# Designs tried in a protein design chat: VH-VL binders against p56860. Part 37

Target 1, 255 residues: p56860
Amino acid sequence: MMTAEVRTPEQGGGPLTTEPRAPRSAPGHADASAPAFGPETDPRDIIRWALAAHPDLLMPSAFNLNGVVLLDLAAQAGYRGEVVFVDTGYHFPETLATRDRLESRYPELTFVTLNAGASPDDGQTPPDLYASDPDACCAARKVDPLQRYLKEQGPSALLNARSRDQASTRADIPFVEEGGARRRVNPLAHWTREQLEAYAAEHDLPVNPLYFDGFLSIGCWPCTRAVKPGEDARAGRWAGKGKTECGLWQGENKL
Below, E stands for the ipSAE of ESMFold2; O stands for the ipSAE of OpenDDE; V2 stands for 0.75 times the mean of E and O plus 0.25 times the DockQ between their complexes.

## First folded at step 16 (VH-VL; framework fv_barzolvolimab)

Design c49 (at its last look DockQ between E and O 0.02; V2 from the best seeds 0.00; counts 0 for: pae E 9.9 > 2, placed apart)
Fold by OpenDDE, look of step 16:
Structure c49 (fold): chain C 255 residues (1-255), chain A 119 residues (1-119), chain B 107 residues (1-107)
Amino acid sequence: as target 1 above (255 residues)
Amino acid sequence: QVQLVQSGAEVKKPGASVKLSCKASGYTFTRYYINWVRQAPGKGLEWIARINPYSGNTYYNEKFQGRATLTADKSTSTAYMQLSSLRSEDTAVYFCARHGKSGWDLDYWGQGTTVTVSS
Amino acid sequence: DIVMTQSPSSLSASVGDRVTITCKASQGISSYVAWYQQKPGKAPKALIYYASSLQSGVPDRFTGSGSGTDFTLTISSLQPEDFADYFCQQYYSYPLTFGGGTKVEIK
């Protein structure tokens, strides 16, 4: 009857080396670098990123189709800032009415109208400056007022409604533009006109009625016409004047 | 300096209407929304409505819809609030306040107008 | 409506104390929160916007923090002039709503 002494192995409790808990990485400064957005990226996600990175974000708008769509998407994404519009004194009544409808539809957004009540005869510029010098006209009536306001407000970024499909000059617009006075975010950079129209229809957005009359790009009435089928959307802007942009996005006046 | 100066105290009977004024100075009146907020005695703050002084566009707390009417006079840089069908529960200090730069925060306030509704 | 639950309703503190006031939103509201100070018989004074941004002219002893649903106002070292009521406000959606207030009293 050999009593097998079951030697209970002494579990040598080795000292729990309390590995020093790696210092909790300080909440990473939200990498100010723009994420890699792609054509399939939801514009709302781009806007959410922009808001997180730039809480002082402002949205300039002329309430074109792109602007209306962006406004809706921005509101959905949690934008609660200003929609900044410049009254040049030469806007179509339909444009002003569209602004008003949008303001009513989006109470969560602040609609700011610069030079509210502007008139061709306000004494600031000759009433016919648009004809003799459209660049000077746009500079004085649109660009300068907006620049002054932006200088005063000092936003770190702008939310813009520009897309590649708007014009040949915009074919390479990125989601995020660096450089200049501030960052520019273009959530709709890859949206086509068809996509914008479909979205606007699906959501019953208040699109400027002139759009349906062939005014695919709407600015001041002296410098805007309807485009013919097959024409570039911006062919109706400053037609015959050799001007394609208002100056907001180019040169020394770049926003 | 930005200032909002409100009209004087009001005493009204139930069922009456009151119209309060808020005169703005020190900034471009048409560029900022004006809000109205009230505070009943010993109570918290209650938002009533806001107006865009340029467009006249308004948005109301549903609680006050049909009773509150906001207006603005650009020429005098003055915002107005009319409250009708007054009740004892409408007894409060009413403030006008400017919407802030970054959203619907309220960065400047009027001194308040006391409205007393008593039989 | 978004409900802002503010706590405590009142507190007693001494000069030099650290004071903390909290607001909890009934839903996510990002950082769209403002804080106000109100003294008796006076209008509210704006202190903080966008949860953590200090209003112009406000002393740096006031700090706001939080995102989503939970927000905090901190006074790092209470001064005699800081005895007042404090309110949080959300401006994520209409109607704008305020917390119930916190009375900071002298101990």
Scores: ipSAE 0.581, ipTM 0.821, lowest interface PAE 1.1, mean pLDDT 91
Fold by ESMFold2, look of step 16:
Structure c49 (fold): chain C 255 residues (1-255), chain A 119 residues (1-119), chain B 107 residues (1-107)
Amino acid sequence: as target 1 above (255 residues)
Amino acid sequence: QVQLVQSGAEVKKPGASVKLSCKASGYTFTRYYINWVRQAPGKGLEWIARINPYSGNTYYNEKFQGRATLTADKSTSTAYMQLSSLRSEDTAVYFCARHGKSGWDLDYWGQGTTVTVSS
Amino acid sequence: DIVMTQSPSSLSASVGDRVTITCKASQGISSYVAWYQQKPGKAPKALIYYASSLQSGVPDRFTGSGSGTDFTLTISSLQPEDFADYFCQQYYSYPLTFGGGTKVEIK
């Protein structure tokens, strides 16, 4: 069983727990119909609906701009559940600092770090796997830990931060996705990057500072670069590797 | 290139007020907090306050509460600090600084403004 | 307020020497430490953030280390331009606080 670290704003520093989380109780409400949402629907109304339909709702996050904005909107809409982050061992220091600032700002939420204490030297994968086989690297260090946790927790729905504006591969994402292991809710599906940036600035949200240095999509440091003028927001992810999406959104392991 | 250019030296009497400016260039002013830090002669650095130039939201060191006031003008990319009820111990160089990559580390600093408080 | 105790307050060194400066926090602050260089009459210059991450354009002879309460700035081979004052800073919590400084002088 995977160990998970539960952190609160007052507990900075090392590991806080070694115990696996208990399986969640109470059945989900997966058969509730979604209202007709439109491009101008307030994301908080979508989140309120999701909370009513799915009391066991979980929110995975890598603390990208979309994720930080979603977290704030969810807190306003009454979300009091877990924010689940996977430590791949390859996160930028800026990403880890953003996580810590978010924990401090939202004491009403439970921040769960999967694979806590991960590092490039931890032996979970061969040292150069991110270059030679990035799909296998993502599978081992990101997808598998998250999927094991989700299987153990058994949520009927996830609250995801995807938007259509992020990449051409995401142009068709709906507000609510049926199928797969669980329902996926995308309250920001129709928000633009401009709207996300304006919201974050207006609300003093702790965002990853690399976004101000030309990084438009931020993942692990070996697989992330700043984008060139005119490039797609995700062009800096897995550049030259033929990969445009993580396994989280593709195939049988789709969230 | 990122630059923070501060206003010129000030000489004040005890009890007066001073208003210092910090003009930013080379980046989007509203995307970064501006901090104010002072250094008395021969002493260390002391943080005063910070401002979000997009929203105007501020946070003050308790030591300066009620005396320091931070504002920002988005149209001129200029941050201001007013310090009132000046005392001789307020004699210092006052710096503005931008927040950095991991939050409140300070990656770019202005040249400093000397404020001298004397009778 | 978190107190940052910096040592030594001054040291004398020669070009090529290895210099070590320490900073101790009065409580755990994770890795939320920055280091600055300041020359007389000048503003501080950022060197290190998040305890060990090098600022852009800073020579790699500068190394930061530590976590929790004990932090170190090391200059592996001192150069003529490195004679200056050095300060640590915590940004774990408000108010931001700085170490008392270390003056690095020519021996």
Scores: ipSAE 0.007, ipTM 0.574, lowest interface PAE 9.9, mean pLDDT 83
ESMFold2 (binder alone), look of step 16: mean pLDDT 92; pTM 0.935

Design c50 (at its last look DockQ between E and O 0.01; V2 from the best seeds 0.00; counts 0 for: pae O 10.9 > 2, placed apart)
Fold by OpenDDE, look of step 16:
Structure c50 (fold): chain C 255 residues (1-255), chain A 119 residues (1-119), chain B 107 residues (1-107)
Amino acid sequence: as target 1 above (255 residues)
Amino acid sequence: QVQLVQSGAEVKKPGASVKLSCKASGYTFTNYYINWVRQAPGKGLEWIARINPYSGNTYYNEKFKGRATLTADKSTSTAYMQLSSLRSEDTAVYFCARHGKSGWDLDYWGQGTTVTVSS
Amino acid sequence: DIVMTQSPSSLSASVGDRVTITCKASQGISSYVAWYQQKPGKAPKALIYYASSLQSGVPDRFTGSGSGTDFTLTISSLQPEDFADYFCQQYDSYPLTFGGGTKVEIK
């Protein structure tokens, strides 16, 4: 009766090396790096990216054609933030009316008017400063108020309506501008005037009526005229003064 | 500091109107939208309407269209809400609240005004 | 109208507990959600905006998360002053709508 010694196999339960579960990578801060956008990129996709990266995004506007188109696209893209306008006291009534029409059309957007009730005679600047020193006038009545507000709000980015086709000085505007106080996003960077006009017409956008009278770029009435056929769109801005920009996008006061 | 101070409690009969005020301070009044929100006793929050104090542009909850009227006085930095044709169901605490800096979140609130509608 | 379904309607917790409140939107609303705290007889206080951004002066024990339809408010360690009602709000589209509220009570 050979008692077969059942050698109980020593199950060498090797210690389960609980490999330390790699720390779940914190949900990756969505690489705030701007995607590679191209001329074919839908501006709405650029805006969606900008909103995801910068939920505190603000939109300065002067309600030119580009601005009106951007407003519509931004609303469609899900923008629910502020549209920031500066009342310089020198705006055309048609510009103010266009703002009001836009506010009515886009209840989803928050229309902020800085320097509400501004007037040429409000003592902010000499009444003739626009003629003697347009840079100083723009600085005081447009740039400084906007900068103060932006400092207060502290947005990490701006949504801008600038396009390459607006002026020679804007020929190299990228979709995303880095550096300065904040990021600047230009969804319309590659849209032509023709594209903008077509879009505005197709969507029945409330474009400033002066645009159809040849005011292709509209600012303050003392510094804005209609352009002649074949002239640059911005030739009507500060005509004869050697000034081409209001100062928002250039120099030390760059937004 | 941003503050919204509302008017005192109101007692009204059915069919009457009430006008509430919300005085803003500590910021530029015209730079932020003002909302009105109510809360019935033991209930949740219900949004009524918003106003741009600069333009006077308003947007209303459809439920309150025709009964609620928002206004703003820039000179006194005061927002107003008038509610007409009051019903018992309008008994609530009414709040004014400011839009946030970049959205329709409500970052600052008034202390609330109790409106009681009773026969 | 966008319906915000908030849950639970009430919960009991102790100081130091982790508390989680959820809101579900009836449709996709991106991250346009705010959270508020309301104490008895007081106005709501803003806690979170854009689903996860903390309002100024709000303690970091409050965290918001979520996108699309599902949103969460978390209190990592409940403090005595945190016993209150909490509300979510959507601001994707008008009319603004709120959750039904959550009462956080002491256990």
Scores: ipSAE 0.757, ipTM 0.873, lowest interface PAE 0.7, mean pLDDT 92
Fold by ESMFold2, look of step 16:
Structure c50 (fold): chain C 255 residues (1-255), chain A 119 residues (1-119), chain B 107 residues (1-107)
Amino acid sequence: as target 1 above (255 residues)
Amino acid sequence: QVQLVQSGAEVKKPGASVKLSCKASGYTFTNYYINWVRQAPGKGLEWIARINPYSGNTYYNEKFKGRATLTADKSTSTAYMQLSSLRSEDTAVYFCARHGKSGWDLDYWGQGTTVTVSS
Amino acid sequence: DIVMTQSPSSLSASVGDRVTITCKASQGISSYVAWYQQKPGKAPKALIYYASSLQSGVPDRFTGSGSGTDFTLTISSLQPEDFADYFCQQYDSYPLTFGGGTKVEIK
């Protein structure tokens, strides 16, 4: 839980030792310091802290294994807020079906699909951009809609499903990242893929069925590119072995 | 400027149905669930149901399940509620409202539609 | 269904008074409480979400507090435009339920 604050009262009447000083948030968004979380901290305790500090907390998701596990833990911890997904027009049908199953299973959560009505022929990008410049296509159809929504909504924190086991570039991610436009909370930072798989099996979670056909990276949308209709769906990244965070989500210049 | 504009007053006989509309403007209609809430004369507020206009996913208060039907038309940014088998006890002002920042808090409300059920 | 018991049902106050309205939930609901103001013939207006977070454009004389089962709305210095009905609402569990209301009247 939170680090206790230390006080030495002049007038006396109480101990000279450490007292807890982590009151609940005032009206509006409070910027409370995160408690000292450790590798064995229950992710639900981290989520409960994040909710108390950031009532406007928002959860982006591409509904990979990590994201589905986080969603269930968040629901158990009392999250009632938005789960935000971007429709690029190039998602696998199985990914869209997983989203719909999650919406039905978690009526207590609010599911938001950005870029509604997206399709390969909607004119949002040049017709062959997904093939000629996949990063530009992803920026236009995935990253830009999410960034516009985040700018409009202005959440003080995001709830992210990243874990240290996903990639070497994530090996040192903290539970709470400061800086940028908003705080980023990673409750699953120390969970392994084995723990995530065990949890999903134990709770019979709606995992994208392509995961079991070797598509380990389909749930991490900042690192997933659109595929041409009819192509092998396994062209994306692999979970824990794929790409790191998109550059548009990092640094002080992010808008 | 977020706005929810509701259809006009209705007078119905017991046993009839009514279909109310709620037209959204000033925001992306498919990004927000629409809730329906009613207020009988001199009574408090009663939640009926909600719909995701993007997916059509609904959840109903058990009291109204089987009588209330929610729909949404993305092309006109309009949510609808149909209430069937009307009774005198259904006389109320009916509001639509969208979900808020922390979930099912309701941050913007329509002006309300009065439904009067009398013989 | 979670019952929200709101007190008092009515009160009389003068401009400048400090007013406190309470809601008690029939079970623990964390901080999932919203507060609304409603004037005659009008829709409710959102004041507070998540027990204590102020809605945009709402004056800071409105303060929400509480967690678990006991919640309060406080108006620190009542203004003429604050004479209205006030409702709490829980959103921890379906169905969403509202308190019975508090009518704040001018003395």
Scores: ipSAE 0.821, ipTM 0.913, lowest interface PAE 0.9, mean pLDDT 83
ESMFold2 (binder alone), look of step 16: mean pLDDT 93; pTM 0.939
ESMFold2, look of step 17: ipSAE 0.765; ipTM 0.901
ESMFold2 (binder alone), look of step 17: mean pLDDT 92; pTM 0.941
OpenDDE, look of step 17: ipSAE 0.005; ipTM 0.532

Design c51 (at its last fold request DockQ between E and O 0.33; V2 from the best seeds 0.73)
Fold by OpenDDE, fold request of step 22:
Structure c51 (fold): chain C 255 residues (1-255), chain A 119 residues (1-119), chain B 107 residues (1-107)
Amino acid sequence: as target 1 above (255 residues)
Amino acid sequence: QVQLVQSGAEVKKPGASVKLSCKASGYTFTNYYINWVRQAPGKGLEWIARINPYSGNTYYNEKFKGRATLTADKSTSTAYMQLSSLRSEDTAVYFCARHGKSGWDLDYWGQGTTVTVSS
Amino acid sequence: DIVMTQSPSSLSASVGDRVTITCKASQGISSYVAWYQQKPGKAPKALIYYASYLQSGVPDRFTGSGSGTDFTLTISSLQPEDFADYFCQQYYSYPLTFGGGTKVEIK
């Protein structure tokens, strides 16, 4: 009586190689390569592209001529995001008034003012730091507050009002800057001062009144003067201090 | 954590005024607009107005112009809405809400305040 | 005023169902649409901003889509906690306006 051992075939269940489900790419901010913009490209088209690629786009502004023009163009292009301003405590009253006029004119935009309540005597910096170390003063009162906010908000791009005609240090500004913490879009890169002035006049934009008194680039009142005929537009910024930029656009604190 | 805490329920007569409060915490109060939105019983949401706590700049829905007044106190991080000439139709839950990342989207809301207008 | 026509006004669904809610704007509003969830006796909770971006802490079963005039909120697999009212909002222009709402009820 030969007991036939029925060898139950071991069904070798091959390991289901669960192919690692490719991380569902968050609907990728399509790293949409910046289009080939040219000097004749309408800034509004650049802004429309930037909005499509970067819906979390923020607009830092100090409400100079370029900033006011960019704000109007951005609103026309369909921007409805934030305009971010830093109150250094050293702004001209005319600058603050210009901000208020812009906020009233463009209610569809959000005007965010950082460092509210800042003043020369607020203790954020020594009273004479703007004179003794303007880099440290700008770092503390302008760059750091903005960087903290941008870190918190985490925008993928910034809409900037910089142009090549503003200073020799900006002669090679592209429409789109890559690298760093985020993309920087400069729709006005190729606009001249004359074009900006003409646009502002044509659209009755609320330009800072100091501009017409020769303040072609306006920052904090201790570090800003009117420029003389024939001077660089930024010659009135930190005059005699060997400083040409506030630190927002270069170095370790680059936006 | 971001929080908006509103004042308690109100019962008012027609023609009276009500002042609601919205206390903000967990963020810099002056960096964000406060919006007011109401919801009548069994109805949808209706936007009333917004205020910038920094500048005091306000924008009102035309429907509420002359009756709604927004204010903000920076020292207490509190936004206020006064609504005057109350009517039965003003019976609703009133919400304050913070503007969001992309503009006038509303990312954080208060718990709401019930306002009842009855004779 | 921009009118947001939301549909349907109510729907019945089961757990695991795919739910779709639509909003149609009376004019082009780009992507300036937000979606909210509201439970009974509670404040609205933000779900979506700029038509398709999830708010922080919102489950990925919620998806927003659309641009121009037509917008959609999709719940890929309805969960028990998703039975609520849903609202769209436009924020392209003032006054800010909301859809009429959609009540998602258990079947």
Scores: ipSAE 0.927, ipTM 0.960, lowest interface PAE 0.5, mean pLDDT 93
Fold by ESMFold2, fold request of step 22:
Structure c51 (fold): chain C 255 residues (1-255), chain A 119 residues (1-119), chain B 107 residues (1-107)
Amino acid sequence: as target 1 above (255 residues)
Amino acid sequence: QVQLVQSGAEVKKPGASVKLSCKASGYTFTNYYINWVRQAPGKGLEWIARINPYSGNTYYNEKFKGRATLTADKSTSTAYMQLSSLRSEDTAVYFCARHGKSGWDLDYWGQGTTVTVSS
Amino acid sequence: DIVMTQSPSSLSASVGDRVTITCKASQGISSYVAWYQQKPGKAPKALIYYASYLQSGVPDRFTGSGSGTDFTLTISSLQPEDFADYFCQQYYSYPLTFGGGTKVEIK
């Protein structure tokens, strides 16, 4: 009645085709390059590959259109991991409401809100820093909390919602970025805003209602405006401040 | 170091309620879901429910829906499970556990709380 | 609900033996399996997640494998501290469900 494999020392150690193999390498594993993905590759296939290679995969999100679409695709592809949002104290109420709707709709995902309880007057930054030095404000209230969490968690890869269509600074992002502290995966790299909108409409996704008022890239309220016809989707971010990318996309710990 | 410290043993009569606690330390409480799992004497493990301590969002095993209620107190880093309308088959050790790197795996567990339900 | 059928329910082994425990899922669950060790009167301790990834601090004599419906936990050379109960858990779908357990005893 002994059904399980039980071996004495004299029987062990040999190569066995039916025996389990050694586990995969520790964090920092340098496996082979990703499969050859192309502009027509279904993002779900990219996500499934990323999960198989990196089951500790982590998805940062601010719940913009790209992020909401990625979140739905990831849920369909079998993602069960964390969706990480940073509460800066400066988010639009509509953004926080969108996060709540997404959490209710996707019980299969794990929602993490960093910097819980943040508010403009919580003393984390000087008053008016958001206007006088938006880089320093973003560093303190968004970048630092996320980077601290990423250091603590040590994920071997991130799942990012970036697409080439979002800004000229993103025109060359690949599906998989090597280097830095971890691999970064961009399943939507080649999707256009039109494809994202069509997908969201087809699946009745909870999209931030400010998107429909022309806020095509939504950050914190002090640094976000509606875009004008013909403008880049991120043109409403830091308008008049000479900034187009958040510090999250720079340096060794970039997303 | 991550710790989940649970409340002491409980003895209850059928029809009563019990409220169990799970105090977290060594990590940021609001960043991790707390799951509740029970183990009847000589039996396997049975998942009850989980809560996001940040939002209060919950998901219950249908077998316990309507009887189990999960809450969390962010100020004390403590998760709670209340189980009502107790029956003798609710006699078990009740564990809390937090989510792991893959989301629904359970990487750290509390020591367990024994609940005995007898007439 | 996804049923995890774990076998054997118990086994006896000696220090140094290779032990293999299996779980079969009632449907395809990809690699969403975790494995736990539990000693009498203690909480489970996580060993493996995503079928084959070791938890931090777990000795490399523990290996997990499988995908789809068939999963195994192998201990390549049993140590005295490995005599315990072992459980698999699926986390593909709610509700989370566990195998019935395997008691590993010393001969």
Scores: ipSAE 0.800, ipTM 0.910, lowest interface PAE 0.8, mean pLDDT 85
ESMFold2, look of step 16: ipSAE 0.776; ipTM 0.896
ESMFold2 (binder alone), look of step 16: mean pLDDT 92; pTM 0.938
OpenDDE, look of step 16: ipSAE 0.893; ipTM 0.942
ESMFold2, look of step 17: ipSAE 0.739; ipTM 0.882
ESMFold2 (binder alone), look of step 17: mean pLDDT 93; pTM 0.943
OpenDDE, look of step 17: ipSAE 0.905; ipTM 0.947
ESMFold2, look of step 19: ipSAE 0.760; ipTM 0.890
ESMFold2 (binder alone), look of step 19: mean pLDDT 93; pTM 0.944
OpenDDE, look of step 19: ipSAE 0.918; ipTM 0.955
ESMFold2, fold request of step 22: ipSAE 0.744, 0.761; ipTM 0.875, 0.882
ESMFold2 (binder alone), fold request of step 22: mean pLDDT 94, 93, 93; pTM 0.947, 0.946, 0.940
OpenDDE, fold request of step 22: ipSAE 0.921, 0.925; ipTM 0.956, 0.959

